# Designs tried in a protein design chat: VH-VL binders against Uncharacterized protein ycf53 (ycf53). Part 42

Target 1, 237 residues: Uncharacterized protein ycf53 (ycf53), of Cyanidium caldarium (Red alga) (o19887)
Amino acid sequence: MNRIRFISLILNLDSCDSNIQEYSRLAYVHDLNKLMDENFVSLLLIILKLAKNSKRLQPTYHNVYLFNLLKSYALSEIDGYVLGHFSRGFVNTLMHYKNAQYETLESLLSANNFFEANKFTQQILLELAGEQSKQRNWMYFTDVHSINHQSVSDLNHLWELYSQGNFGFSIQKRIWISVNKNWKKFWKKIGWINSNSKWLKYPGEFMWAVNAPPGHLPLFNQLRGVYVLEFIFDYYL
Short names: E, the ipSAE of ESMFold2; O, the ipSAE of OpenDDE; V2, 0.75 times the mean of E and O plus 0.25 times the DockQ between their complexes.

## First folded at step 22 (VH-VL; framework fv_amivantamab_arm2)

Design g4 (from b4 with heavy chain S52T; at its last look DockQ between E and O 0.66; V2 from the best seeds 0.76)
Fold by ESMFold2, look of step 22:
Structure g4 (fold): chain C 237 residues (1-237), chain A 120 residues (1-120), chain B 107 residues (1-107)
Amino acid sequence: as target 1 above (237 residues)
Amino acid sequence: QVQLVQSGAEVKKPGASVKVSCETSGYTFTSYGISWVRQAPGHGLEWMGWITAYFGDTNYAQKLQGRVTMTTDTSTSTAYMELRSLRSDDTAVYYCARDEWLSENDFDYWGQGTLVTVSS
Amino acid sequence: DIQMTQSPSSVSASVGDRVTITCRASQGISSWLAWFQHKPGKAPKLLIYSASSLQSGVPSRFSGSGSGTDFTLTISSLQPEDFATYYCQQYNRYPLTFGQGTRLEIK
């Protein structure tokens, strides 16, 4: 991947992600790091400013990664721009999410704090499922019907974008379908059970990094049955 | 509110088996798991394994694999642990404890313990 | 298997004393450590989880700290009801393992 191609991706000039396969998402991160030097960083900031002002910018995992990379340089002009225009977070700002919890979730995801992001996602889902689910700290199978459809889509979008497409309910659904909806094969493929079909020990045996198996996160408790996650896959995605 | 009540003390001969029950109340049994922990006289606590209530999936400590069976009865909200081919060093107090897959504060509630004595 | 080693094996202390108990894991366990109190004739009781989080209903004189391999339990002002054996327990991975225990004696 070259600098011109990368610029076109962050400007949303491609109608599709035609040169990048979903499966090769992690290799994409390595290629992006190779493109950077201080002159290119300055150019990318100018391009980002112009793209935001045009109001055509939609978040992608390319420009989410770029935004985080720009922030890592800690330059005063970058810090000033971020504070002035993206204080709520890059994706939250562009998508105008209204739930303040999504600002916290995005902050955790952007910092690669997947452990806390997972816990916070569970909290958000419980609150969306109703007060009784929140008080119990787990969701009864009928509570899933109270969850706002768009809220699940928004949660999934953040997880996809900040994991280069490796995490999210949508990836989990695709994997679940790829194993003919066989739950034990699904759990093994996403790394929730080990090679001996034993449940992994939370939290220490789970992988809290982007290099985890595709679909590994967010976690969703299966020990209370599969109904809630199946409902999410079938009806909210 | 949450209670785990275990079966009474047992005296067994070497080579016999024992089945300890753990009847639960005050919570939704099928939403959690049960771990079993034992303590031999003069020794510390030893984890034996756990079982999920809804699916009955088990994970046993390797040293006990082949001698232990954990089961549940969801109609009575009761977990069971059976230890076979008993030896004198299986003399211990056996505890059940509530467990949950995605929780950081597992073993929040325990049964009162069941003394199993293995002697001739 | 992760071995958990507690120190000391026993502690003699007076009411009002500050008591510390240490626990060392044979390999890194992040913060995935719990502390239990066990009194004769009673079930064990969860005090601390995730190394430093106080379980609901546990008095604030109990606190935990540490990460990685080295952990401590502190009782800031010992009370008569705190006489017990204390166990650390790792839950970083299966099999779950406990320390050998520390007996806290009033004397």
Scores: ipSAE 0.726, ipTM 0.883, lowest interface PAE 1.1, mean pLDDT 86
Fold by OpenDDE, look of step 22:
Structure g4 (fold): chain C 237 residues (1-237), chain A 120 residues (1-120), chain B 107 residues (1-107)
Amino acid sequence: as target 1 above (237 residues)
Amino acid sequence: QVQLVQSGAEVKKPGASVKVSCETSGYTFTSYGISWVRQAPGHGLEWMGWITAYFGDTNYAQKLQGRVTMTTDTSTSTAYMELRSLRSDDTAVYYCARDEWLSENDFDYWGQGTLVTVSS
Amino acid sequence: DIQMTQSPSSVSASVGDRVTITCRASQGISSWLAWFQHKPGKAPKLLIYSASSLQSGVPSRFSGSGSGTDFTLTISSLQPEDFATYYCQQYNRYPLTFGQGTRLEIK
């Protein structure tokens, strides 16, 4: 990808190629990094400002990555702009999320802290499922119906955006369906069991980075969570 | 209340097999796993392996691979540990323990232990 | 495998004493360490989980600390019923492994 194409994506002037979105996402990200220099960063900031002001800025994989990349330069002008316009988080601001917990989750995801993001996701789900689930620190599949559809969609969206399409319920569902909804095959595909079909030990044997297998995160308890996850797949996505 | 009740003491000859049972109650058996731990006289605790109660998936300690088989009966909420080709150094007290796997407080409940003596 | 090494192997103390037992992991295990108390003829008893969380029903004189590779169990004021063998256990990765144990005896 060249700089012009990247700018087009930011401005939402062209539809993102589905092939780019679904395949070689990590390679794409690496290519974007190679395009970056100080002059280009300044230009991208200007474009970001223009896109924001014209309400054309969308929460896409590219834009989320770009935003985080810009923040990493720690320039005063960028910091000031972020503080003034995206203090709640990039996606939270654009999507107008009202739940403050999503700001915390986005913060964790933006910091590539997938371990804590995973834990926090479980906590959010428990809370949304109701007081009984929260008290048990364990969500029954019968409790899942209490969670509104938008909440699950938003959680999924955050995971997808900050993983460049590698993580999230929707990714998991697609993989689940691709293996004919076979849980053991699913677990093997997403790396929850090893090649010898042995369960991994939480947390040290799991991968907590974006280079984990597709669908690896968020992690659900295989002993208790399969029906919960199935319910999410069937009724919320 | 959560309880794990193991079978009684066993005396075996070298080369024989032993099967220890662990009957559970007071919780949803299929929502947990069972770990087995043993202690030989004069030695410390040794993890033998674990089994998921519902799925029956196992992970055994490498030194016991091929000699140990863990199983569960969901209808009776009972876990079993069979150790084959017994030798003198298998003499130990064997414990079952509830294993939540993803929880921070695994092994919160234990069986009372089963003494297995291997002697000629 | 992750090796767990306890120190000391044995300790003599008196009622009322402050006792500290250490456990070192051969590699980082974050906070995924538990402490168990084991008395002869009884099942091991979980005391501490997640390195520093006190198991329900365990007296507050027991405390755990540490992260990464170095951990400590502390008994602030030893009671007669505390004389036993103590084990650390890592549960970060399979296989689960225990320390060799620390025998706490009456001085």
Scores: ipSAE 0.850, ipTM 0.943, lowest interface PAE 0.5, mean pLDDT 92
ESMFold2 (binder alone), look of step 22: mean pLDDT 91; pTM 0.922

Design g5 (from b4 with light chain S50K; at its last look DockQ between E and O 0.73; V2 from the best seeds 0.77)
Fold by OpenDDE, look of step 22:
Structure g5 (fold): chain C 237 residues (1-237), chain A 120 residues (1-120), chain B 107 residues (1-107)
Amino acid sequence: as target 1 above (237 residues)
Amino acid sequence: QVQLVQSGAEVKKPGASVKVSCETSGYTFTSYGISWVRQAPGHGLEWMGWISAYFGDTNYAQKLQGRVTMTTDTSTSTAYMELRSLRSDDTAVYYCARDEWLSENDFDYWGQGTLVTVSS
Amino acid sequence: DIQMTQSPSSVSASVGDRVTITCRASQGISSWLAWFQHKPGKAPKLLIYKASSLQSGVPSRFSGSGSGTDFTLTISSLQPEDFATYYCQQYNRYPLTFGQGTRLEIK
């Protein structure tokens, strides 16, 4: 990818590039980093501002990554702009999420703190599932139907965006379907069990970085049954 | 209340097999796993392995591979640990304990222990 | 495998004493360490989980601290029922491993 193409993506000028958006790989992200210099960073900030003002800025893999990358430069102008326009988080601001917990989740994800993001995601789901689930710290599949559809979609979106399409319920579902909905094959493919079909020990044997296998996160306690995740796959996505 | 009740003491000859049971109650058996731990006389605690109650998937200590088999019966909420080719150094008190997969406080409930004596 | 080393192997103390037991892991285990109390003829009892969280029903005189590789169990004021063997356990990775134990005896 060249700088011009990247700018086009930011401005959402190329709506037909769904393949690049959907199949963004870590290698692609690395290539983007190579395009960056001080002059280009300044230009990208200007473009970001223009895109924001024209309401053309969309929460895409590239834009989320770009935003985080810009923030990493710790320039006063960038910090000021972020504080003034994206204090709630990049995606939260653009998507107008109403739940304040999603700001916290986005903060964790943007910091690549996938471990805490995973824990927090489970807490959010319990709360959304109802008071009984929250109290027993256990979500039954019979309680899952109480969760708002948009809430699950938003959770999935945050995980997907901040993992460059590597994590989230939608990724898990796709992988699940690709193995003919075979749970053991699914668990092996996403790295919840090892190549010898042995369950990994939480948390030390799990990977808490973006280089984890696709669908690795978020975790679900499948030991308690597969019905919760199955329900999410079937009814929310 | 959560309870784990193990089978009684066993006396075995070298080369024999022993099967210890762990009957559980007071919680959803299939939502947890079971770990087995033993203590030989004069020694510390040793983890033997883990089993998923519902799925039956196991993870054994390497030193026991080939000699140990853990199983569950979901209809009776009972876990079993079989140790084969017994030798004198297998003499120990064997414990079962509740062990969840994604928990922060595993081994919160234990069986009372089962003494297995291996002697000629 | 992660090796767990406790210190001391044995300690003599009197009722009312402050007792400290240490546990070292051969590699980092974050906070995924538990402390167990074990009395003869009884099942081990979980005291502390996640390095510093007190298990429900355990007296507040028990406390745990540490992270990474070095951990400590403290009994602030020893009671008669506290004389037992104590074990640390890492549950960060398989296989689960215990320390060799610390025998707490009456002085």
Scores: ipSAE 0.860, ipTM 0.943, lowest interface PAE 0.5, mean pLDDT 92
Fold by ESMFold2, look of step 22:
Structure g5 (fold): chain C 237 residues (1-237), chain A 120 residues (1-120), chain B 107 residues (1-107)
Amino acid sequence: as target 1 above (237 residues)
Amino acid sequence: QVQLVQSGAEVKKPGASVKVSCETSGYTFTSYGISWVRQAPGHGLEWMGWISAYFGDTNYAQKLQGRVTMTTDTSTSTAYMELRSLRSDDTAVYYCARDEWLSENDFDYWGQGTLVTVSS
Amino acid sequence: DIQMTQSPSSVSASVGDRVTITCRASQGISSWLAWFQHKPGKAPKLLIYKASSLQSGVPSRFSGSGSGTDFTLTISSLQPEDFATYYCQQYNRYPLTFGQGTRLEIK
């Protein structure tokens, strides 16, 4: 992969090369790391500044990963730009999310702290479902009807963007549909049950990294029935 | 209040079976699981296995696989543990404990314990 | 199976003493370790989970630390009601396993 192709992917300009558009998320991430040096990082920062100033920048999993890579170089100019323009987080700033909890969630996801991001996601869902769900620390199956539709979409968007498309309710729904809505096949494919159809032990047998099975995160307790997750898939996504 | 109340003490001969009950109250039975833990005299705690109340699926300690069966009765909010082909080293106090699949602090509530004595 | 080994097997201490109990896992378990107190004639009681998180309703004199394979439970100022056997328990993977126990006796 060439630096010009990388810039085209970030700017969404290379639509004629079918191999680039079908490029796997894992190969994309690995190739990006090979391209980086401090001169290229400086160039990418300039391109990002120009894109932001033109109001054309919208978050994609490509430019979310770029932003995190830029931050990892810890250059004072990058740190100053981030503090001045992205203090609420890259995606939060671009999407103007209203729920302040999404700033915390984005911070956890950007740090690859998927364990805490999963816990925080569950807390957000319980609060959205109502005070009784929050006090119980689990959602009664009818409480899902009280959840704000847009809030679920926003949670999913953050998970998808910070996992390079590997996590989120939307990829879980896609996998669920791909197995004809068969729950046991779904659970096995996303890695919530093992090959012997036994539930994995939380938290130690789960994978808290982006290389987990597609759809592995966020977790949602199925041992209270499938109704809540099914409702989210059918009506909120 | 969450309560787990177990059946009374049992005396059994080697080769027999025992079925210990764990009647629950104060919470939604099908929203949690039940683990079984035992303690032989002079020994520490030993996890035996777990059952989901909603689906009835189980995971048993391999040492006990083939001798243990865990079941639930949702109409009475009761979990059961049956241990077959008893031998003298199965003499123990048997506990049920509440379990939650996606929790970091499982075993938050325990039954009072059931003494099972295996002797000829 | 992950073997959990506690040390010491028993300890005798006076009221007010600081008591430390250690637990070693036969392989890495990250922070997925709990501590239980077991008093004669009562069911076990959860004290600490995730190696260092205090369970609700447990006195603040109890604390836990450690990660990986080596963990400690500390009672900062021993009280007469702390006479019990203490167990560590890993929940990194099935089967769940307990340490052999540490019997704490007040002099």
Scores: ipSAE 0.695, ipTM 0.867, lowest interface PAE 1.3, mean pLDDT 86
ESMFold2 (binder alone), look of step 22: mean pLDDT 92; pTM 0.933

Design g6 (from b4 with light chain N92H; at its last look DockQ between E and O 0.82; V2 from the best seeds 0.76)
Fold by ESMFold2, look of step 22:
Structure g6 (fold): chain C 237 residues (1-237), chain A 120 residues (1-120), chain B 107 residues (1-107)
Amino acid sequence: as target 1 above (237 residues)
Amino acid sequence: QVQLVQSGAEVKKPGASVKVSCETSGYTFTSYGISWVRQAPGHGLEWMGWISAYFGDTNYAQKLQGRVTMTTDTSTSTAYMELRSLRSDDTAVYYCARDEWLSENDFDYWGQGTLVTVSS
Amino acid sequence: DIQMTQSPSSVSASVGDRVTITCRASQGISSWLAWFQHKPGKAPKLLIYSASSLQSGVPSRFSGSGSGTDFTLTISSLQPEDFATYYCQQYHRYPLTFGQGTRLEIK
């Protein structure tokens, strides 16, 4: 990976299509430290701020990953100043999500704090489902009708982008369809039940890292029935 | 408002079976699970297993596998625990407790306990 | 199975004393540990979950700490109603297991 390729990927100017294999090749960066010096880091941050202001930049699996990586190399006060313009979160800043809770969710996902991100996602879903779901601390099956399409799409987008495409309702739906909508095969494939078909013990037996099985997160309680998740898959995705 | 009310004390002979009931109220029964915990005289608490009310899926402690059966009756919001081939060391107070698959603070509500005495 | 070992088996203390009970897991359980209070003739009561989170309605004199394998329950100023047996319980993996109990005797 050379500097021109890095700039192209972070600005979404690459001519290659976006796919899982492409992400895997990016993760094999030959020697990242050879690419990053003080001047290049600062230049990239300034370019990103300018691209943000032009409103042409869209978040992608690549530029979300690269932005987080770039933050770890930011050393100067000017770097910190430029990063301050992304204080709401990289994706949130570019997409202008209106719900302030999505800023908190993005912060957790950006820090790879998937345990807290999962808990916070449940809180967001309960709030979106209505006052009674929030008071009960779980969603009655008819409450799912109160959640709108855009809210689910935004939640899913954050999960996908910050998990390198490994998590989110959309990948869960794909896997569910791939097993002919068989719930037990689905739960096993995403790792919610073990090889003996026993439910994993929350929270300790779940995997809170991006290398978990595809579709592992976010969790959704199936022991209250499958209706709500099925509705999300069928009507909101 | 959540309440778990268990069946009364029982006296059994070795080799018999016992079935303890746990009638629930004040919450949606099928949205939670029920764990069973026992305490023998002079001993600590021992988890026996768990049942989901919605699907009836169970997970039993290995030492009790083959002797215990947990069931639910959704129409009465009642959980049951049956222990077979009773031995004298099964003498204990048996508790039901509310459980939830994706919760950090399980066992938030308990039944009052059912004394089961296995004598001779 | 994860064995939970409590220390001491019993403790005798006066009203107002600070009491500390320890719990050791046979393998790492992160922070997935709860503390229960059990009084004779009553059901157990959840005090602390996630090692240090206070359950709703539990007095603030109770606190928990620790992670990994070593955990403590502290009662900062013992009250007469705190006479009970205290149990730690791991919920990191099935089967769920309890410590053997610590009997708190008020002088």
Scores: ipSAE 0.690, ipTM 0.858, lowest interface PAE 1.2, mean pLDDT 87
Fold by OpenDDE, look of step 22:
Structure g6 (fold): chain C 237 residues (1-237), chain A 120 residues (1-120), chain B 107 residues (1-107)
Amino acid sequence: as target 1 above (237 residues)
Amino acid sequence: QVQLVQSGAEVKKPGASVKVSCETSGYTFTSYGISWVRQAPGHGLEWMGWISAYFGDTNYAQKLQGRVTMTTDTSTSTAYMELRSLRSDDTAVYYCARDEWLSENDFDYWGQGTLVTVSS
Amino acid sequence: DIQMTQSPSSVSASVGDRVTITCRASQGISSWLAWFQHKPGKAPKLLIYSASSLQSGVPSRFSGSGSGTDFTLTISSLQPEDFATYYCQQYHRYPLTFGQGTRLEIK
């Protein structure tokens, strides 16, 4: 990938779909890093501003990664712009999420703090499922009916975007289907059980980075039953 | 209230087998796992293994592989630990404990312990 | 396997004393360490989890600290009922492993 192609992606000038992005995400990240220098960062900021103002800026894998990368440079001009226009988070701002908890989740995800993001995700789901689930500190599959579809979609979107398509319910569902909805095969493929079909110990044996197996996160306590996740797969995605 | 009640003391000969039970109440049995821990006289606590109550999946300590079998009966909310080919160094108090998979505060509830004595 | 080493193996103290027990892991275990109290004829009792979180119902005189490989259990003011054996446990990875224990005796 060259700088022109990258700019085209930012401005949504090319028909780059999620499938292409998913299969080339690692190569994309490496290529993007090689393209970055101080001059290009300044140019990208200008392009970001223009895209934002023209309402052409979309929450894509590329744009989310770019935004985080720009923030990492810690330049006053970038910090000022982010504070002024994306104080709620990049995706939250663009998607107009109403739930304030999603700002916190995005903050954790943008910091690559997947461990805390995972914990917070569980808390969000419990709260969305209702007071009974919250009080029990775990969700029954019957409680899942109380969660609105948009909430689950938004949650999935955040995980997918900030993991470059590696994590989220949609990724998990796809993998689940690919193994013919066999839970044991599913758990093995996403790395919840090891090659000897032994359950991993939480949290030290789990991977909390983007190099984890696809579908590794977010975690669900499948030992309490598979029905919650199954319900999410079948009815919310 | 959460309770784990174990079976009574056992006296066995070397080479024999023992099966200790752990009956649970006060919580959803199938939502948790059970770990087994033992303490030999004059020694510390030793983790023996873990079992998922619902799925029956197990993870045993390496030194006990081949001799230990953990099982559950969901209809009675009871966990079982069988130790075979008993020897004198298996003499210990055996404990069951509630052990959740994705939790940071496992072993929050314990059985009262079961003394197993192996002697000629 | 992760080896857990406690220090000291035994300690004599008086009521009202401040008591400190240490635990070292053979490798980094982040904060995934628990402390247990064990009295003869009783089941072990969870005191601290996640290195520093106090288990519900446990007196505030108990506290835990540390991260990585070095951890500490502190009893700020020893009470008569605190005389027991204490164990650290790592739950970072299977197999779960305990320290050898620290026996807290009356001076």
Scores: ipSAE 0.786, ipTM 0.904, lowest interface PAE 0.6, mean pLDDT 91
ESMFold2 (binder alone), look of step 22: mean pLDDT 91; pTM 0.927

